# VH-VL binders against Ribosome maturation factor RimP (rimP): the designs that were tried, part 6

Target 1, 164 residues: Ribosome maturation factor RimP (rimP), of Thermodesulfovibrio yellowstonii (b5yjx5)
Amino acid sequence: MNIKELKDKITDYANIVGEQEGVEIVNVEIYPGGKGLTLRIFIDKEGGVTIKDCENFSRAIEAILDVEDPIKSSYTLEVSSPGIDRPLKNKKDFLRNIGRDVKITTKEKIADNTFFIGKIVDVGDDWVRIEIQETKIKGSKKKGKTELLFIPFNKIIKAQVYLG

## First folded at step 14 (VH-VL)

Design T5 (from S4 with heavy chain S31D, light chain E55Q)
Fold by OpenDDE, fold request of step 16:
Structure T5 (fold): chain C 164 residues (1-164), chain A 121 residues (1-121), chain B 107 residues (1-107)
Amino acid sequence: as target 1 above (164 residues)
Amino acid sequence: QVQLVQSGAEVKKPGASVKVSCKASGYTFTDYYMHWVRQAPGQGLEWMGYINPSGGSTKYNEKFKGKATMTSDTSASTAYMELSSLRSDDTAVYYCARDRGYYDWGYFDYWGQGTTVTVSS
Amino acid sequence: DIVMTQSPSTLSASVGDRVTITCKASQSISSYVAWYQQKPGKAPKLLISKASSLQSGVPSRFSGSGSGTEFTLTISSLQPDDFATYFCQQSYSTPLTFGQGTKLEIK
């Protein structure tokens, strides 16, 4: 079994546990660690993930891993929330963060800029509207002016919460 | 040159359906949301909803939910609006209008010439 | 829904006159108002965006002002080509809504 196949299998197990524990699987990472492989599973849920949630998830998935034994070598399991580093990709992600500042990079220039920092003020099925606080490129015609920017999701390269 | 060309006038009986087309040219069709606005005879403008040709996402004015269905054909750069169960009060001129987008979202910079739909028994 | 109350419904004026049309929003919408001109049998034409931004090709005699809940469109000196119906529109939130219109006719 190669790393890709293992990742897929672990992801399947994670999704099963996620469904049982009421958490979303955000990402699964497998990489060489100090003692064999490190499995890092990022989980999330509405209202935020608690330490107890992580513990419960960890226990549940370890039970499956012990039975299925997909890993030939020793491994370390890490379960955590993605925190502010979680990419915002869809309506649900943006809705969860309404009222918060986000940084967005776009695929094309908007008023000579591709990087925006603003507060999420509205979210649609395939767009986000932000109140612009700052732009990365100096000298923009929109610099220093508070305006609402409408951005379709398909124009976004990446977006995440911005703490300032 | 940006142009929106709509289909011709329609005369329908009550209960029938009609599908109005709006062919776009002079710009990338999928880069702009297309709105529909109606205007009853001698009346003001009413926003009906919009479609994002990229992906087909739609948003309707609650007043027109169940009445209007918005679709698009990217290969033909054409937006469509179908009106069902036509009634006399559906008689109006229907416009497609391009949304400028981004900082100017909600502003309609280009309009079709309008399509007159007449519903009469 | 945000209601845009436009006044007056009808306005009679002469060439050379200064005219003002008002639009009041039912709630604060910052500066997210557009003004359109519509002539009989024609589609509306965008004149002003963001309450005061004159569109390309629109004569400088047109101007927009206002913020919050009250907005105005002003024509400094009416020309024969200006007799038409004018509409305000808010772009603050959906559903997008228009004023009921002002018919500007020749006295």
Scores: ipSAE 0.791, ipTM 0.947, lowest interface PAE 0.5, mean pLDDT 94
Fold by OpenDDE, fold request of step 16:
Structure T5 (fold): chain C 164 residues (1-164), chain A 121 residues (1-121), chain B 107 residues (1-107)
Amino acid sequence: as target 1 above (164 residues)
Amino acid sequence: QVQLVQSGAEVKKPGASVKVSCKASGYTFTDYYMHWVRQAPGQGLEWMGYINPSGGSTKYNEKFKGKATMTSDTSASTAYMELSSLRSDDTAVYYCARDRGYYDWGYFDYWGQGTTVTVSS
Amino acid sequence: DIVMTQSPSTLSASVGDRVTITCKASQSISSYVAWYQQKPGKAPKLLISKASSLQSGVPSRFSGSGSGTEFTLTISSLQPDDFATYFCQQSYSTPLTFGQGTKLEIK
């Protein structure tokens, strides 16, 4: 079994555990570590992931790994929250962050800009609406009048939570 | 010239379904969201939801989830709204309304003439 | 949901009068308010967007003002054609919501 296949299996196990524990699997990473393979699983949930959530998830996934034994070598398991670096990619991601500031880069100009910082005020199936705080103009930030910007998801290149 | 032409009045029995159509002309149908707004007799306006004809994404007012289903046919430049399990309190005039655009999202610049749906036993 | 409280429900006025209709939002919605005019048996007509932006073809006697939570529609000199029902609407967030309406009738 190659790393890709292993990743797929681990992801499947993670998803099972996620459903049981009430957490979302954000990402699974497998890479060579100091003691064999390192499995890094990022989990999230509404309201944020607690240390206890991580512990519970870790315990549950380890139980499956012990039974299924997909890894031939030693491994290290790391379970953590993705934190603020988690990209916002879909409706669910944006919904989770309503009321928070986000930075958004678009693939085309919207109102003569491609970079926005604003608070998410509304989310649709295929769009996000933000209250603009700052816009990027030629590498600088300019504060403008507060306005709402409607941004279709398909025009977004990158979006992340912004802590300011 | 932008026009929204809706289907004719409907009279239905409780429990029945009705599908209202809204044919758009004078603009690119897929470039604008189409909203639906209800007005019960002597009452105010209620936003029901919208459809993006481009892709077919929808958003419903929670009040009308399970009641209304919005669809569109891009080839016919027509938006549809189906109401299911009709009750007497579904009696109203139903309007389709075009969203003005992304920069003015949430404003309705053109309206259909309205479709009266009457639910009576 | 954002609640738009419109007042008064009914307003009696005469031709030439200055009339004002008020809409209060349950939360700050900046300037994202529209005003519509509706005549009996007709669909609403957009008069003003963004609290104060007069739409094309709308007489200049109509004006809108306000920001945050309080908004007003003003008709500076009422004309016979202005007797109708008026609605405010917030476009700040979904679900989009309307005021209860103001029926402007002849005194």
Scores: ipSAE 0.787, ipTM 0.957, lowest interface PAE 0.5, mean pLDDT 93
Fold by ESMFold2, fold request of step 16:
Structure T5 (fold): chain C 164 residues (1-164), chain A 121 residues (1-121), chain B 107 residues (1-107)
Amino acid sequence: as target 1 above (164 residues)
Amino acid sequence: QVQLVQSGAEVKKPGASVKVSCKASGYTFTDYYMHWVRQAPGQGLEWMGYINPSGGSTKYNEKFKGKATMTSDTSASTAYMELSSLRSDDTAVYYCARDRGYYDWGYFDYWGQGTTVTVSS
Amino acid sequence: DIVMTQSPSTLSASVGDRVTITCKASQSISSYVAWYQQKPGKAPKLLISKASSLQSGVPSRFSGSGSGTEFTLTISSLQPDDFATYFCQQSYSTPLTFGQGTKLEIK
């Protein structure tokens, strides 16, 4: 079975398991590594993926692989969340990251800034709304209030999850 | 100078359709969402939905899905709202209104003068 | 949907009076409220954004306050030009919703 056919078959298994485990399949990769193949399955869910989610998915997919035995050589199975450094580009990307901080660069200045860090609080078909905390007043120990910023996707140059 | 100029009053029979226009001037049309707001005779204001002229994305208040269709013509800086299968309870004044956007999203700083649509037998 | 409830529905007052109109949201909407004035036969006019931010060209006798679920529009000294219908509107989430309006009438 060639790599494309194997990837398609593994993706089918992954989608079935994802439905059962309450996670989405973001991507499936198969490439050479170690003694044989490395099979990487990226999973995600609203609110973020936990270690337990990855463990549960891994056990379920391994059970199918044991029975169906589609890979005759040795292989390594890796189950993980997507890379945080990947750009957020569309509604699905932003929805998947609701509640997380994002850094966004805009095509034009908005209130004297083109760079924003805020928490994703709402997402529409062509926009994202983020919660930005006001800059601290010099010498004050109290935080300012927060503001909601509505940004149409077509005004975004780049968006990426922000870890601090 | 920002200005929104709507098409004139319409008198229609039940079952007909009507297309209201809203011509924008004095700003970059594609930079701002355009909303439509309905006001039935003697009644309050009712949000119908919006269109983003940049790309044509729309969102409708559920009450008006299937009744209203919002479009725009970026070359003419004009937004349109079509009402189909008119009934007497569609009699109202229809306003276009510009969304300020960004930190001020959902605040309507400029309004068209309104278009009265009357549906009668 | 976020329901905006205004009170009173009608208000009779005299020139020079201080008047207060209240708007209550069915859930917390932070400060994302606008106030509009509408005179008969005219489009609404934006008076206040973000609960308390006065729009350019609006007289300083108009003020807004509130956060969370309760918001107030105040006219400190009523003028003849202020007799109109007033609407609050939330900009927190879609569908955008208006209060039912408060008609301010001359006593």
Scores: ipSAE 0.697, ipTM 0.852, lowest interface PAE 0.8, mean pLDDT 89
Fold by OpenDDE, look of step 15:
Structure T5 (fold): chain C 164 residues (1-164), chain A 121 residues (1-121), chain B 107 residues (1-107)
Amino acid sequence: as target 1 above (164 residues)
Amino acid sequence: QVQLVQSGAEVKKPGASVKVSCKASGYTFTDYYMHWVRQAPGQGLEWMGYINPSGGSTKYNEKFKGKATMTSDTSASTAYMELSSLRSDDTAVYYCARDRGYYDWGYFDYWGQGTTVTVSS
Amino acid sequence: DIVMTQSPSTLSASVGDRVTITCKASQSISSYVAWYQQKPGKAPKLLISKASSLQSGVPSRFSGSGSGTEFTLTISSLQPDDFATYFCQQSYSTPLTFGQGTKLEIK
């Protein structure tokens, strides 16, 4: 079993546990650690993830891992929330961050720019509308009049919360 | 040049359905939202909703939910709007209109020529 | 829903006249207003976006102003080609809504 296959299996197990525990699986990472492999599972839920949520999830997935035994070597399990570094990818992600500043990179130029910082003011099924605060141009900052920018999700390369 | 060409006039009986087409050309069809606007005889304009041809996402005016169904065929660069359970008050000219997008979202820069739908017994 | 109240419903004027059409929004919509011109049997044509941005190819005698809740379309010197129906429209939020229209006719 290669790392990719292992990651897929761990993700499957995580999703099962996530469903049971009422948490969303954001990401699964597997990398060499100090003591074998490190499994890092990022979980989230509406209202935020508590330490107790992480503990419960950890116990639950460890139970599955003990039974299925997909890892031949020792491993360390880390369960945590994604924090502010969580990529915004869908409606739910953007909805939870309404009112916050986000940085967005687009796959095509919009008014000669591909990088935007703005406050989320509205969210649709497949779009976000932000109030632009700053537009970055190569080597310069252009501050203009505040405007609302409508961005379909499929035009976004990456988006995340911006803290300044 | 950008063009939106709609299907021809329709005459229907109450209770029937009608499907209006809007063929787009002169631009990348999937890059722009397509809106539908109706205008009853001697009346103003009413926004019905939009479709994102990229993915097929739609948003309807609540007034037209259950009445209008918006679809698109990217291979044909064509947007469709079907009206069901037609009534006399559905008699109107129906327009497709391209959304300008981004900073100018919600502005309609190009329009179809309109399709007259007449519902009469 | 945001209601756009347009006035007057009908306006009679002569060539050369200065005319003004008003649109009032039921709530503040910043500058997210468009104006359209529609001639009989034709689709509307976008004249102005963002309350005051004149579209390409539109004569300079057309102008738009306003912010918040009150907006105006002005034709500085009416030409024969300007007799038509005009509509305001808000693009601030869905559902998008139009004014009732103003029919500009020859006096």
Scores: ipSAE 0.509, ipTM 0.767, lowest interface PAE 0.7, mean pLDDT 92

Design T5 (from S4 with heavy chain S31D, light chain E55Q)
Fold by OpenDDE, look of step 14:
Structure T5 (fold): chain C 164 residues (1-164), chain A 121 residues (1-121), chain B 107 residues (1-107)
Amino acid sequence: as target 1 above (164 residues)
Amino acid sequence: QVQLVQSGAEVKKPGASVKVSCKASGYTFTDYYMHWVRQAPGQGLEWMGYINPSGGSTKYNEKFKGKATMTSDTSASTAYMELSSLRSDDTAVYYCARDRGYYDWGYFDYWGQGTTVTVSS
Amino acid sequence: DIVMTQSPSTLSASVGDRVTITCKASQSISSYVAWYQQKPGKAPKLLISKASSLQSGVPSRFSGSGSGTEFTLTISSLQPDDFATYFCQQSYSTPLTFGQGTKLEIK
């Protein structure tokens, strides 16, 4: 099982636990570190995530991991709230942040760039449109005229709120 | 030359459904969003929604959710819009309109000739 | 939704006149406004995009200006072929919305 497959499985387990615990799964990260692998699961909840929420979630998902045993090596589990660094990954994420500045990195060039900072102005089922204020190309700041950029979700590597 | 040719006029009774077609030619059908706009008699233009023929993604004006269903057939380079549960106030000319671009969209550079849908008892 | 308020609703003018149609947006939409011409029984025709970009084949007597919330379409010298209904449209965000239209008729 490769890391991608593992991530998918962990995400599935996380979603199950999330539903049970009343929390939203924001992101799952797996990387080498600590006791073999580190599983970092970001959860969120309306009104905010408490320490108790994290503890409960951690216990619940560990129970599943113990039974399913998807990881052959030792692992460290970290459960936390994403805070202001919450990744934007889906329509819901972008919709709640309409009017806010976001930074987006794409897997391919769009309008000759792969990094964008702009205000979310519109959101579709599979795309976001941003008002671009700044385009960062490696080593050059091109301040261009404000323009709207249409970005399909499937072209986004990462996106998050930008506070400036 | 880019052309959008729509199906002919329709007369329907209340409660019925109608499906309007828009056949595109003169360009790559999947490279452009197709929008639908209606115009009631003597009234202005109203945006209904769009379909991305590449992948079939749609977005509807909230006003027309549940009323209009947009689909496309890439093999036929044809966009379709179905209106359900027709009412008298659905009487209008319905236009398909091509978006001028893919990443910078929102302008309609080519229009179908329009399809008149009349709903009457 | 962004509301586009177009004025006037009707405009009477003569051949050779300079006419101006205004469109106001309920919020700032930068320059993302289009203007269309529609003749009776015909589909609208795109005249101007991005507030001021004249489309190919459109006579130079047509011009657009504005940014933010106020936009104008100007016909410098009316020709007989120009009597029609004109619509502004915002392309800033969905739902895309049109002005209510301006009917330009012969005085």
Scores: ipSAE 0.628, ipTM 0.860, lowest interface PAE 0.9, mean pLDDT 92
Fold by ESMFold2, look of step 16:
Structure T5 (fold): chain C 164 residues (1-164), chain A 121 residues (1-121), chain B 107 residues (1-107)
Amino acid sequence: as target 1 above (164 residues)
Amino acid sequence: QVQLVQSGAEVKKPGASVKVSCKASGYTFTDYYMHWVRQAPGQGLEWMGYINPSGGSTKYNEKFKGKATMTSDTSASTAYMELSSLRSDDTAVYYCARDRGYYDWGYFDYWGQGTTVTVSS
Amino acid sequence: DIVMTQSPSTLSASVGDRVTITCKASQSISSYVAWYQQKPGKAPKLLISKASSLQSGVPSRFSGSGSGTEFTLTISSLQPDDFATYFCQQSYSTPLTFGQGTKLEIK
């Protein structure tokens, strides 16, 4: 089976899993690599995709691949959200990521901190507003009091999507 | 010491324009959004909009779009608000007010003394 | 637009009284409310931010409370210097909006 036919089949599996896991399939890429195939699936959902979403999707799609056995060689499976690796710099970047957690480093201290993790809730022409939880420890799901933080773009050194 | 000093009172005829200035001192002018708030005689306070002195981005209350134009001159640490096509119901005191920013965005910690604009026929 | 409805519009009270001014938002705004005092011919002065945070230099007889849609400003023991008009203001979203004001008249 050629790569084109395999891609169609994997896309069908991915759509099935996406319905089950509550995520949308944005893109499927299959290309040859060193010792086998690289299978890359981009998923998305309203409010943003977490690491747990990617892990759950990966486990589910791997289960189907184990049963259907469409790939005869070894393969590498990558599940991610689109554009997650790139820094956010302008209004368009932030708008595309509304609902996602972001990590932001600022040029000056704000309440004695220059590093912030929060969910993008609103974006203006030259600012972003994020919702910050009391604790932002990776893997923590604590939900305490939240605060809105207004940050002008020109006060941002860098911003990137943050996976919880 | 943070201070906002506004231009003096103006008396205008209907159809004229007026430009109110707000000179800032005691802080880095480009670090804070500047808002404009009006108060008609015997009335409450109305938010008119803001300008970010860094880059000149503005947002207007829909009520004042086409009436007010907000600008700034960073070399003079001064914000401006121009009112066009003045009518008698534009008679009011106009305040500039500094946004606290960040966690305290939308709270006005320093205000200008106000500029009375009187429009009479 | 978020409407801020303030009550009462006018309040007459004696020195030493405990007075309360109420501000109601047309939708939930969490705690994003400020209170201002304005004396005749003067600019407003920020008293309280975030519903309950007292501004530095404001007498401790002033306090604020509330969350969601209803907020109060309380003066625990009214002083002659407290004669003024008081405004609430929401900072939750634009357009920023003020209550219509409460004129506090000391008997």
Scores: ipSAE 0.665, ipTM 0.819, lowest interface PAE 0.8, mean pLDDT 88
Fold by ESMFold2, look of step 15:
Structure T5 (fold): chain C 164 residues (1-164), chain A 121 residues (1-121), chain B 107 residues (1-107)
Amino acid sequence: as target 1 above (164 residues)
Amino acid sequence: QVQLVQSGAEVKKPGASVKVSCKASGYTFTDYYMHWVRQAPGQGLEWMGYINPSGGSTKYNEKFKGKATMTSDTSASTAYMELSSLRSDDTAVYYCARDRGYYDWGYFDYWGQGTTVTVSS
Amino acid sequence: DIVMTQSPSTLSASVGDRVTITCKASQSISSYVAWYQQKPGKAPKLLISKASSLQSGVPSRFSGSGSGTEFTLTISSLQPDDFATYFCQQSYSTPLTFGQGTKLEIK
């Protein structure tokens, strides 16, 4: 089977195990490595993923892989939590990062800007609300002012956790 | 000019349903969330929920879950609210109201004229 | 739910008077308060957003102030057109909530 079909099948297995183990599947990657394929599965859960969560998931997915044998060559299985560089795309992505700073690029201008950095403070089914630190207003002596910005998901091109 | 024009008054029996419409004009309908607010006779205002016409996502005040259903028709620039299993205490004026959005979310700059729903036996 | 408590419930005043209506929130809501005017048989009209920002076309005799939990609407010199019911509303979080209203009556 081709790599796209293999990725789909591994993702199906991963989703089944994820429901069983109480974790969500963030991504599945398959690429050449060493003397075979490297299979990387990124898992997450509310409160963060522990080493034990990764071990439990690994054992469960390996059991399925042993029975179904979808990879005929040798392979390496890696299970880890997602990196902070991954885009935030849906409600669960934003919810996992409440309290963290995010950088968001919007499809159209909002008050003359299309790029925003702010702290995620609330998330709905199709929107995020971020707290933006207003750095300086012309003629204002006040610093530390913040404003809440409500952004529907369909107005977002890209969102990522901001390191800073 | 921005306008929200609602459907006319309705008189219903207990147990019936009613569907109120709110036709928007003078702006891009899908760029703004539409809220519904009710006002019982001689009483204050109660927020019922909203719909995003872009995609149809809704949020309901818990008080009105199972009572109200909010929908929209983007080709007609019209929001709808259906009330089911009507009771006499559903008698009220029902308003649609436009949310300003972004930095001004939750402020209702334009309101429909209101639709009176009377539930009597 | 954030409770908005308005006072007074009814206010009698004469043309030319200065009046103040108070709205208290059950928790801090920063400045996320709107004020609406409603005349009998009419929809509410937005007067003030973000506690103090006047809507376009609203007379300058209307002003708003406050932050945190306490907010006021002031009419500096009442005109005959100002006799109406006034509502505050918080826009901080859902469910959005209104005060019970203040009926401003002619003395």
Scores: ipSAE 0.730, ipTM 0.877, lowest interface PAE 0.7, mean pLDDT 89
Fold by ESMFold2, fold request of step 16:
Parts: sequence; C-alpha cells; structure tokens
Structure T5 (fold): chain C 164 residues (1-164), chain A 121 residues (1-121), chain B 107 residues (1-107)
Amino acid sequence: as target 1 above (164 residues)
Amino acid sequence: QVQLVQSGAEVKKPGASVKVSCKASGYTFTDYYMHWVRQAPGQGLEWMGYINPSGGSTKYNEKFKGKATMTSDTSASTAYMELSSLRSDDTAVYYCARDRGYYDWGYFDYWGQGTTVTVSS
Amino acid sequence: DIVMTQSPSTLSASVGDRVTITCKASQSISSYVAWYQQKPGKAPKLLISKASSLQSGVPSRFSGSGSGTEFTLTISSLQPDDFATYFCQQSYSTPLTFGQGTKLEIK
C-alpha cells in the first residue's frame, strides 16, 4: 500500500474515533521519519483541544491500529491541535512551554545532529536550554543519562512542541 | 589558533569610567557567547555576566548591574566591558572568556590575558 | 544563587604525592562542574568539564569525579608544574559561580 492509500485509511480510522471522542479531524500527515514513519493527526473541537483530548484520541486510535495493523514498519504516532503545532519563535513562546517536550532543528550540526527532542527546562532572552534523554545504549540494560543542551535562538531553524 | 587579546592596564581615579576591550581571532566571533570574570587582588574568580555578540543580548550578575555595561562590535570581532563610577573596590583583573556553548555551555575554554584596572586617588 | 565551597583553602604537598581537592554545591547540579588551574599572573586554564571530562592537552594525572553536590579534582602524582591555584565552577545555572579557590603549595 502506497502512502496515499495509507493516509486515506488512517483518515477513515481517525474520523471514526473523532466522532466517538467529540473532536474533528483537521488533517492527517504521514512522513518518513527518523526510525520509520511518523503519523500526525491534527484534531480540533469547539472551545479548544486539551491535552487530555489528545491523549484520549491517541489511545483510541492506537487500539484500532493494533487491530487493523495497516503499517508493518516502525512508526511514531503524534496527535495535536493546529495551535500546539505552531512554531516557537521567541522568548515568550518558549516560556509558555517550559516543562514540555520540544523538537528543534538547528542551522548547524551539534555533535553530528541537527534535530533534537527534549524538555524545555530554562529560557533566557535569546536562548533555550533543553533536557535530552539519551536513548537506550545498544547491548546495555542501563537506563540512559540526560544532558542539557543550550541553543541560542539564532541557531534554530524551527522549533515546535512535541507530543510524542 | 583561538586567541583573546585584551586592552592594556588602566589606572583611574574614583568616579571615572573605563572600557576594557577583548579582541577575538581564530574563530567565528558571533558563534560564541563572551563572558567577563573579575578577580580582585588576592581573591577568587567572580562571574560578571555575558554578551551574545550575535544580536547583543546580555545577562549580568545582579552585583554588577548598573556598574558594568557589556557591548560588542562584530565588525571588529571585539567585546567590550565598561565600568562606570569607579571606586577603589573595583580594583581587579578583568578577564574575557569564551563559552564553549551547546552541551558545554558555561565552560570557558579560552581566556584573555586579563586587564588590570587600578582605582586610586 | 548556587554557592560552591572548596576545601581545603590551602594544601601543602610534595612532588609525587596524590592530592584531592573537594568542591561542594549548595544544591544538586548534576555533573555541571568545571575545574580550572591558575598560575600567578596568568589567566585560568580549563582542566575538566562536566565533572570528569579531561580537556585536550591536560596530563592524564588529572582526573575529576562527582555528581549531585560533591565533586573532586585529583592529581595522582604531583609534578612541579602542578603547583597553582585551582577553582571549581558550576555551569548549571546563572549566575555562574566559582569556588573560592584552593592554593596548592610545595611542602
């Protein structure tokens, strides 16, 4: 199945769940990601979408995906509202989201990466500091260590809240 | 190859001002925050603040707000720190120091040679 | 503000000795500590970053350890070039703060 057909199927599943959860489906996006596919489902409702709305929708759609199993590869599911997916551009944007995960693309490589996911822990006038959790170490059962990454705003191409 | 060269020693009277320069070479000046660190005679090191040469954003240790003003000239790859209303207790060596940034933010890998400012009647 | 307290303030030792300098933070700072060496009339020199990461060109007899609130700098076998003042510094949050220094003297 091609990506267009997969998108149509996921949209159908999402609409079913949306009716049950009281939300509308704004858009469905499917992209090649880091380790496989990224499924992004944008939801909305009158009065605004809450974090619990996203969590409830995610849980319900995952149940259908488990049964129907339309994607054989690894994938990441993201459920958000259009407002949550707005780029973070200035100090105020980052301050409002302290404690939340953010995905950041940088203009230059930092330790061989230009893409970072971490929790916003501190914000200055022209920088953000995020806590990055290192992934599992291959062949080790030791849990990963966290690191603080300091990123000046002028080194950022794009930043967005990351829901998982 | 990275080098930070500071302006020469200064002797000032109380109430005067002084502007210390720190000229950077061997790297892209706007890619790194520049910090200033003070060392009074016989004393330890004291962080004064930083400037981001890209855009000119600053942060000061509260102790030095109103005393120190940090600026930079990107075309000259030079950071400046001005001390106003000098008192005898401003007598110290003043260092500029480069921040490594990113995962190593707050670690100073290169230092200027220091500028001695002496305030005496 | 995070207070960094070094001990001892002065340490007398002989060439070949093993010495340890301790730095205590007033709150947990994970591993965000640097160690600097300063010789009279000279700028400080970075020895250790992230509590234990040895900087390029620094002799392997220098090592750092610790996490949380207590950190150590160890010199395993003192050389004549190692007699200097040593400072710890936290990079966890602003204002950045230094310990008061430890002067390592020839005995």
Scores: ipSAE 0.699, ipTM 0.851, lowest interface PAE 0.8, mean pLDDT 89

